# VHH binders against Lysine racemase, part 20

Target 1, 368 residues: Lysine racemase, of Oenococcus oeni (q04hb7)
Amino acid sequence: EAIHRSTRIEFSKSSLAYNVQYTKQVSGAKTLWLAVKSNAYGHGLLQVSKIARECGVDGLAVSVLDEGIAIRQAGIDDFILILGPIDVKYAPIASKYHFLTTVSSLDWLKSADKILGKEKLSVNLAVDTGMNRIGVRSKKDLKDEIEFLQEHSDHFSYDGIFTHFASSDNPDDHYFQRQKNRWYELIDGLIMPRYVHVMNSGAAMYHSKELPGCNSIARVGTVVYGVEPSEGVLGPIDKLKPVFELKSALTFVKKIPAGEGISYGSKFVTSRDTWIGTLPIGYGDGWLAEYQDFQLLIDGQKCRQVGQIAMDQMMVALPHEYPIGTEVTLIGKSGKYENTLYDLHKHSGVPPWKITVAFSDRLKRMVV
Key: E = the ipSAE of ESMFold2; O = the ipSAE of OpenDDE; V2 = 0.75 times the mean of E and O plus 0.25 times the DockQ between their complexes.

## First folded at step 9 (VHH; framework vhh_8k46_1)

Design d2 (from d1 with R27F; at its last look DockQ between E and O 0.02; V2 from the best seeds 0.00; counts 0 for: pae O 13.1 > 2, grease 26.1 > 24.2, placed apart)
Fold by OpenDDE, look of step 9:
Structure d2 (fold): chain B 368 residues (1-368), chain A 122 residues (1-122)
Amino acid sequence: as target 1 above (368 residues)
Amino acid sequence: AVQLQASGGGFVQPGGSLRLSCAASGFTFDDYAMGWFRQAPGKEREFVSAISWSGGYTYYADSVKGRFTISRDNSKNTVYLQMNSLRAEDTATYYCAAKFNYGSYTPRYDYWGQGTQVTVSS
């Protein structure tokens, strides 16, 4: 992290707690697992994981094994689900760290059984109902996996089973209904484990009542991070609180005469004498080129970012001279104005979840 | 060899009833969902009904809901379609099919039987 600059991401603990409570209230779920994959959607894997329990989160979900390991090494003993498949050779590691481990095939289980030794792996079976990413697609294969786990209980604990909805946040719910029906058909008459979980953010917010026996767990990300999954179409967009702010400060201020180009390629040319501020943030930090010309907030005023965004710096037009060190709010509140992720989304076309994930590890992150 | 033998079709007056049967062999019957489809002359084959391997879940096309009932007897390797309150528009060749993959209402079944003709006419 580049800590010796003013550019920083501020993560709101209170907002997270609020969103967790709201999600549980709307969905009716008693258990909430927070996805913290991809550096907690860009909010910071470790800092989010450290405060998650205090915010009402009952467990964490990661994509890859190393994310889980990092959390454990940080001294966090929360429940952790690994959502993505892992190479079978790492099964003993997953067991040692007590991860609920996603399994997508019988062959994987057979291989793991040969190498686990004294370890016992907590298994989460993946069922593919239409996402076509991972998991078994047939009744026969699912039955075979369950039977294998029962026969090899010395090495395996059948603890979870899940599917993932591809279109749970779509106003057209025909595909959701198809997956739902497939899910119940596939699990019909089979032994179910302790954790039966099917609700992602969309399903939790819009379809929980349609999932009897499978709606006690919400495995969510987007909604808890303050982004309404349907962007206000299926649910109220203003009920969630932003958890993310991005701030910086002016590192240089100068008055530029009319007719001068700003930044690479002179894509912006001054039409009059203009005060220009420089910020220590660029596309290398995750402020993407698509964000060019966005209105930043300085001293409660909207100030246009001008010129091409460079790797580590960008410029902003100022209404008057400001001193070096003046705070700039890129995302967040300043005076009566607020820049939201939705505002940046509308400006750039980049989806909110992709905006936050794009921020690099170089940015300082702090909990506020 | 896999076989699906459908029977029970015939002529019936509007408002009448028929019961179709499909006897399966050559595969593990209780691992498969079973379905019924129908095709009228000049029309595409359409989904009618399906039942999960255990019989715990049943599916129906909107056009037959409340009138048709699908069931199965795993001890006999047979699936049934009870058709009540038959209408002229139910006239079609009916096909039995088997599937162990997800999605019992899709037309992509693993095994198909020969059709049995159902004609509803006054």
Scores: ipSAE 0.000, ipTM 0.239, lowest interface PAE 13.1, mean pLDDT 93
Fold by ESMFold2, look of step 9:
Structure d2 (fold): chain B 368 residues (1-368), chain A 122 residues (1-122)
Amino acid sequence: as target 1 above (368 residues)
Amino acid sequence: AVQLQASGGGFVQPGGSLRLSCAASGFTFDDYAMGWFRQAPGKEREFVSAISWSGGYTYYADSVKGRFTISRDNSKNTVYLQMNSLRAEDTATYYCAAKFNYGSYTPRYDYWGQGTQVTVSS
């Protein structure tokens, strides 16, 4: 992180807590597991994980083993699900760190059984109902996995089972219905574990009432981070709170004569004598080139970003001289104006999750 | 007054193409997702395609995916449906609709156009 400059993400604990509660309310889920994969969708793996429980989050979901280990090494002993497949040779490590571990095949279980020694692994069975990514696809294979777990209970605890919907946020729900029907067909008559979890953000917000017996757990990211999954097509864009602000400050201010070019290639040329401010953020921080010309917020006013965005700096046109150190809001509120991820999406064509995931490790993250 | 004026329908042979347009007035177009629906005689109205307010997210019914393309031009307050590789089953009245980005979770669209007829026949 670059902690010795003004540029930072201010992550709102209260907004996260609100979105968790709202998601539980809309979905009816009693249990919410927050996806913190990809650096908590760019918001900071440890920063978000440390506050998750007090915000009403009941457990954390990560993609890879190293994300879970990092959370444990930060002293967090909350429930952690590893959603991505792991190499079987790391099964003992997953057991030692107390992860619910996703398993996609019987062969994986047989191999793990040989190397677990005294360890007992908490197992989450993956069922592929049409995502075509991981998991078993037949009732026979699923039953074989369950039987193996029961026959080897010295090494395995059968704790979870799940599927993932590919199209839960599509107004055409035919594929969702196909996956849902396949899911119930596959699990019918089988021994079910403590955790049955099928609801991603779209399923939780749009389809929960269609998932009887399987709608108590929401395994979500997008909605809790304040982004409506369909961008207004299925649900409203104003009910979830933005979870962060992105702020910087002016480091240089100069009046530039009419007719001068700004930044690389001189593609922006002043049409009149113009105050130009410089701020320490660029595409090296994840403020991408596609965001050029976006209206930044300074002193409750909209000020156009001008010139090409450099790796570490960019310029903004000012209506008058502002002092060095004047705060600049890139995403968030200033006076009566607010810039949202939706505003930046509209301007740039870059979707909200790509915006936040692109924030680099250099960009300082603070919980407020 | 709110108006959604659909146009561009007509007769076309199987395998042919049409482009539908829907011009909007009387509301802030950028605050709405837009959709296309169709209804054949004696059948329920069905979803065809939708596009988010920004144009960045598009959705298609399985029956038209790969053949139809939705787009919007916010400067002209217009949504389009490019219809390629048309089949007899695509014969219907096509309606454009607008859904407000704010409010509540609901499947219903707020405003509807009068429709434009598409007939695919030898």
Scores: ipSAE 0.354, ipTM 0.757, lowest interface PAE 4.0, mean pLDDT 91
ESMFold2 (binder alone), look of step 9: mean pLDDT 82; pTM 0.819

Design d3 (from d1 with F100T; at its last look DockQ between E and O 0.83; V2 from the best seeds 0.00; counts 0 for: pae E 4.0 > 2, unsure alone 64.6 < 65)
Fold by ESMFold2, look of step 9:
Structure d3 (fold): chain B 368 residues (1-368), chain A 122 residues (1-122)
Amino acid sequence: as target 1 above (368 residues)
Amino acid sequence: AVQLQASGGGFVQPGGSLRLSCAASGRTFDDYAMGWFRQAPGKEREFVSAISWSGGYTYYADSVKGRFTISRDNSKNTVYLQMNSLRAEDTATYYCAAKTNYGSYTPRYDYWGQGTQVTVSS
């Protein structure tokens, strides 16, 4: 992190807590597992994981074993689900760290049984209803896995079962309905574990009432980080709170004569004598080239970013001289104006999750 | 509130193209996601395509994906549906609809235009 400059992400604990509560309210889920994969969607794996429980999050979901280990090594003993398949040789490690571990095949279980020794693995069975990514695809294979778990209970605890909907946020819900019907067909008559979890963000927000008996757990990211998954097509954009602001400050201010080019290639040329400010953020921080010309907020006014974005800094056109140290809001509120991830998406074509995931380790992150 | 006027329908041979337009009148067009729906005689109305208020997200029914393109011009308060490689099964009355970006989590569109007929026949 670059902690000795003004440029920072201010992450709102209260907004996260609000979005968790709102998501539970809309979905009816009693249990919410927050996805913290990809560095908590760019917000900071450990930063977000440390505050999650007090915000009403009931457990954490990660993609890879190392994310879960990092959380445990930071002293966090919360529930952790590893969603991504792991190499069977790491099954004893997953047991030692107390992860609910995703399993996609009977062969994996048979191999793990041989190497677990004294360890007992908490198992989350993956069921492929049409995502075509991981999991068993037939009732026979699913029954075989469940029977194996029950017959080898010295090494396995059958604690979870799940599927993932590929199209839960599509206005054409035919594929969602096919996956849903397949799910109920596959599980009918089977022994069910403590954790039955099928709801991603779209299913939680748009389809929860269509999932009787399987709608108590929401396994979500996007909505809790303050983004409506369909950008208003299926749901409202005004109910979730933005979870962060991105701010910086002017480090240099100069009046530039008419006709001068700004930044690389002189692609922006002043049309009149113009005050130009410089601020310490660039594409090395994850403020990507696609964001060029975006309207920044300074002193309650919209000020256009001008010239190519450099690796470590960029320039903004100012309506008048401002002092060095004047705050610049890139994402967030200033006066009556607000820049949101939706505004940046509209400007750049870059979707909200790609914007936030692109934030580099150099960007200072703090909880407010 | 917004009023919607769809146009551009007509008669076309299989493999042909049509471009539908939907003009909106009202306070602000960019408060709405826009959609195209169609209804063939004796069938339920079905989803064809949708576009978010920003234009950043587009959605297509599987039956039209790769052949139809939705777009919007917020300066003209208009949404378009470019229909290429038309097939007999695309024959229907096409409706444009608007959904406010505000309110509740329902898939319902709040405002509907008058339909425009598209007929694909050899």
Scores: ipSAE 0.342, ipTM 0.737, lowest interface PAE 4.0, mean pLDDT 91
Fold by OpenDDE, look of step 9:
Structure d3 (fold): chain B 368 residues (1-368), chain A 122 residues (1-122)
Amino acid sequence: as target 1 above (368 residues)
Amino acid sequence: AVQLQASGGGFVQPGGSLRLSCAASGRTFDDYAMGWFRQAPGKEREFVSAISWSGGYTYYADSVKGRFTISRDNSKNTVYLQMNSLRAEDTATYYCAAKTNYGSYTPRYDYWGQGTQVTVSS
């Protein structure tokens, strides 16, 4: 992290807590697992993971083994689910770190049984009901996996089972209903583990009442990070709180005469004498080229970003001279104004989740 | 409140195309997700397509997926439904609807326009 500059991401603990509570309220779920994959959707894997429990999160979900390892190495002992499949050779590692580990095939289990030694792996069985990403698709295969786990209880603990809905945020719920029905058909009469979880963000927000026996756990991401899963089509976008702010400060201020080009290619040319501020942030930090001309917030005023965004710097037009060090709010509140992720989304066409994920590790992140 | 005015319906042969338009007035257009619904005689109104306020999310009924395209121009306060490869079963009265980005998790749209008739017949 580049800590010796003012540019920073501020993550709101209170907003996270609110969104967690709201999600639980709407879904009725008693347990919430927060997806913190891809650096917690760009919000910071470790800082989000550190405060998650305090915010009412009951467990964490990651995509890859190394995300889980990083959390453990940071001293966090929260429940962790690995959503993606891992190479079987890493099964002992997953066991050592006590990860609930997603398993998609009997062959994987057979291979793991040969190498686990004294380790016992917590297993989460993946069931494919229509996502066609990972998991078994037949009741026979599912039965075979469960039976294998029971027969090899020295190496395995059958602790979880899940499916993933592909279209839970669609106003046409036909596909959701198909997956739902398939899910219940597949699991009917089978031994269920402690963790039966099927609700992603869409299912949690829109379909929880349709999932009897499977709606106690919400495995979610987008909604808790303050982004409505359907972007307003099925749910209100104003009920969630923003958790993300991006701030910086002017590093240079100068008055530029009329007729001068700003930044690379002179895409912006001054029409009059104009005060121009420089910010220590660029596309190398994740402020993408698509964000050109966005209105930044300085001292409660809207100030237009001008010129091409450089790798590490960009310029902003100022209404008057400001001192170096003046705070600039890119995303967040300043006075009566607020730039939201939706505002930037509207401006750029970039989806909110892609906006946040795009921010690099170079940006300092802090909890506020 | 939002007023919705739909247009573009008509008669077309199977395999033909139509483009529906719905103009909205009242509040800012981007405060609403927009949707298209249709109702055939003796049948219930059914979902056809929806688009989020930004256009970033589009949704389609399985029956029209791959054939229909929803789009919007917020500068014109208009939502469109391009209907290609039309079939006899697409015959219905089509309705434009608006759903606020705010409020509750209700599945109902808040505002409805007058229907425009689409008839697909040889």
Scores: ipSAE 0.596, ipTM 0.843, lowest interface PAE 0.8, mean pLDDT 95
ESMFold2 (binder alone), look of step 9: mean pLDDT 78; pTM 0.786

Design d4 (from d1 with S104D; at its last look DockQ between E and O 0.01; V2 from the best seeds 0.00; counts 0 for: pae O 6.3 > 2, unsure alone 64.7 < 65, placed apart)
Fold by ESMFold2, look of step 9:
Structure d4 (fold): chain B 368 residues (1-368), chain A 122 residues (1-122)
Amino acid sequence: as target 1 above (368 residues)
Amino acid sequence: AVQLQASGGGFVQPGGSLRLSCAASGRTFDDYAMGWFRQAPGKEREFVSAISWSGGYTYYADSVKGRFTISRDNSKNTVYLQMNSLRAEDTATYYCAAKFNYGDYTPRYDYWGQGTQVTVSS
């Protein structure tokens, strides 16, 4: 993180808590697991994980073992699900750190059984209903896994089972219905564990009532981070609260004569004497070239970003002189104006999650 | 309310192309997601394609993926459906529809156009 400059992400604890409660209300889920994979969708793995429980989050979901280990090493003992399959040789480590561990095959279980020693692994069985990524695809294979877990209870606890919907946010729900029908077919007559979790953000918000007996757990990221998953196609864009603001400050201010070019290649040329501000953010921070010309917010006024975005800095046209140190809001509110991820998506063509995931480790992240 | 006028239908042979247009008037076009639906004789109306208010998210029914492309031009308050590699099964009346971005988790589109006929036959 670059902690010795003004440029920072301010992550709102109150907005996160609101979105968690709202998601539970809309979906009817009693349990919410927050996905913190990919650096908490760019918001900061540890920063978000440290506040999740007090915001009403019931557990954390990560993609890889190292994300879970980092959370544990930060002293967090919350429930953690590892979503991605892990190499079997790390099964004892997953047990040691108390992770609910995703398993995709009987062969994996058989291999883990031989190396767990005195360890007991909490197992989450993956069922592939049409995502075609991980998990067993037949009732026979699923039944064989369940039986193996029951027969080897000294090494395994059968704690979870799940599938993942590929098209839960699609107005054409034929594929969702096919996956749903396949799910109920596969699990019919089988022993079910404590955690049955099939709802991603789209399923939670749009389809929960269509998932009887399997709609108590929402395993979500998008909606809790304040973005409507379909961008208004299936649900309203004004019910979830933005969870962060991106702010910086002017480090240099100068009046530039008419006819001068700004930044690389002089792509922007002043048409009149213009106040130009400089702020310390660029594409090295993840403020991508596609965001050029976006309207930034300064003291309740819209100010156009001008010229090519440099690696570490960019310039903004000002309507008048502002003091050095004047706050600049890139994403967030200033006066009567607000810049949202939807506004940046509209401007740049870059989807909200690619925007936030692209924020580099250099951007300081703080909880407010 | 938003008023929608679909156009661009016609007769085309299998493998051919058509471009449908849907012009919107009344309220701010940017406040709506837009969709295309179709209804063949004797069948229920079915979803074809949708596009978010920004144009950034597009959705397609499985039966048209790879052949149809939805787009929008917010400066002209118009949504388009480019239909390539047309098949006899694509014969239907095509309707454009609009869904308000603010409100509720309703599963239906609130405003509908008149429809335009597409007929794919030799």
Scores: ipSAE 0.421, ipTM 0.781, lowest interface PAE 3.2, mean pLDDT 91
Fold by OpenDDE, look of step 9:
Structure d4 (fold): chain B 368 residues (1-368), chain A 122 residues (1-122)
Amino acid sequence: as target 1 above (368 residues)
Amino acid sequence: AVQLQASGGGFVQPGGSLRLSCAASGRTFDDYAMGWFRQAPGKEREFVSAISWSGGYTYYADSVKGRFTISRDNSKNTVYLQMNSLRAEDTATYYCAAKFNYGDYTPRYDYWGQGTQVTVSS
């Protein structure tokens, strides 16, 4: 982390807690697992994981083994689900760290059985109902997996089963219904484990009542991070609180005469004498080129970012001279104005979750 | 399977202290979260306390918060319940329980030990 500059991501603990509670209320889920994959969607893996329990989160979901390991190494022994498949050679590691481990094939189980030794792996079976990412697609295969787990209970605990909905946040729910029906068909008559979980953010918010027997767990990300999964189409966008702010400060301030180009390629040329501020943030930090010309917030005023965004710096037009060190709000509140992820999304076309994930590890992150 | 053996119960006056111990059999003690439950005559079994596999997290019923402390020694395959400031209402048969560490601490546990009687009386 570049800690010796003002650029920083601020993560709101109170907002997270609010969103967790709201999600549980709307979905009716008694258990909420928060996806913290991809550096907690750019919010900071460890800091989010550390406060998650206090915010009402009952477990964490990661994508890769190393994310889980990082959390454990940070001293956190919360429940962790590994969503993505892992190489079977790492099965003992997953067991040692007590991860609920996603399994997508019988062959994987057979291989794991040979190498687990004295370890016992908590297994989460993946069922593919239409996402076509991972998991078994036939009832026979699913049954075979379950039977294998039962037969080899010395090495395995059948603890979870899940599917992932591809279009649960779509106003057109035809595909959701298709997957839902497939899910129930596949699991019908089979032994279910303790954790039956199918609700991602969209399903939790819009379809919980349609998922009898499978709606006690919400495995969510987007919604808890303050982004309404349908962006206001299927649910109220203003019921969630933003958890993410991005702030910086002016590192340089100068008055530029008319007719001068700003930044690379002189894409912006001053039409009049203009005060220009420089910010220590660029596309190398995750402020993408697509964000060019976005209105930043300085002292409760909107100030246009001008010129091409450089790797580590960008410029902003100022209404008057400001002191070096003046705070700039890129995302968040300043006075009566607020820049939301939705605003930036609307400006750039980049989805909110992709906006936050794009921010690099170089940015300082803090809980507020 | 895990076998659990609880000990340490007895008679104590109000305000007194007891320390319960539960020894677990098997080679995978650290795979399990451990819990204590109690059941008074004519009442349902109730949750008292739980501890995660690593000991990093502890949970307590509201009725015992500030008075009871759960701990574990994985090298000894043992979980402890230090009970201080005991009250008459703490009188019950206390049970040690284990659950595979899948991250929740609901009252659903996989293995149960025999109870040890705790009687708080003047």
Scores: ipSAE 0.021, ipTM 0.387, lowest interface PAE 6.3, mean pLDDT 93
ESMFold2 (binder alone), look of step 9: mean pLDDT 78; pTM 0.793

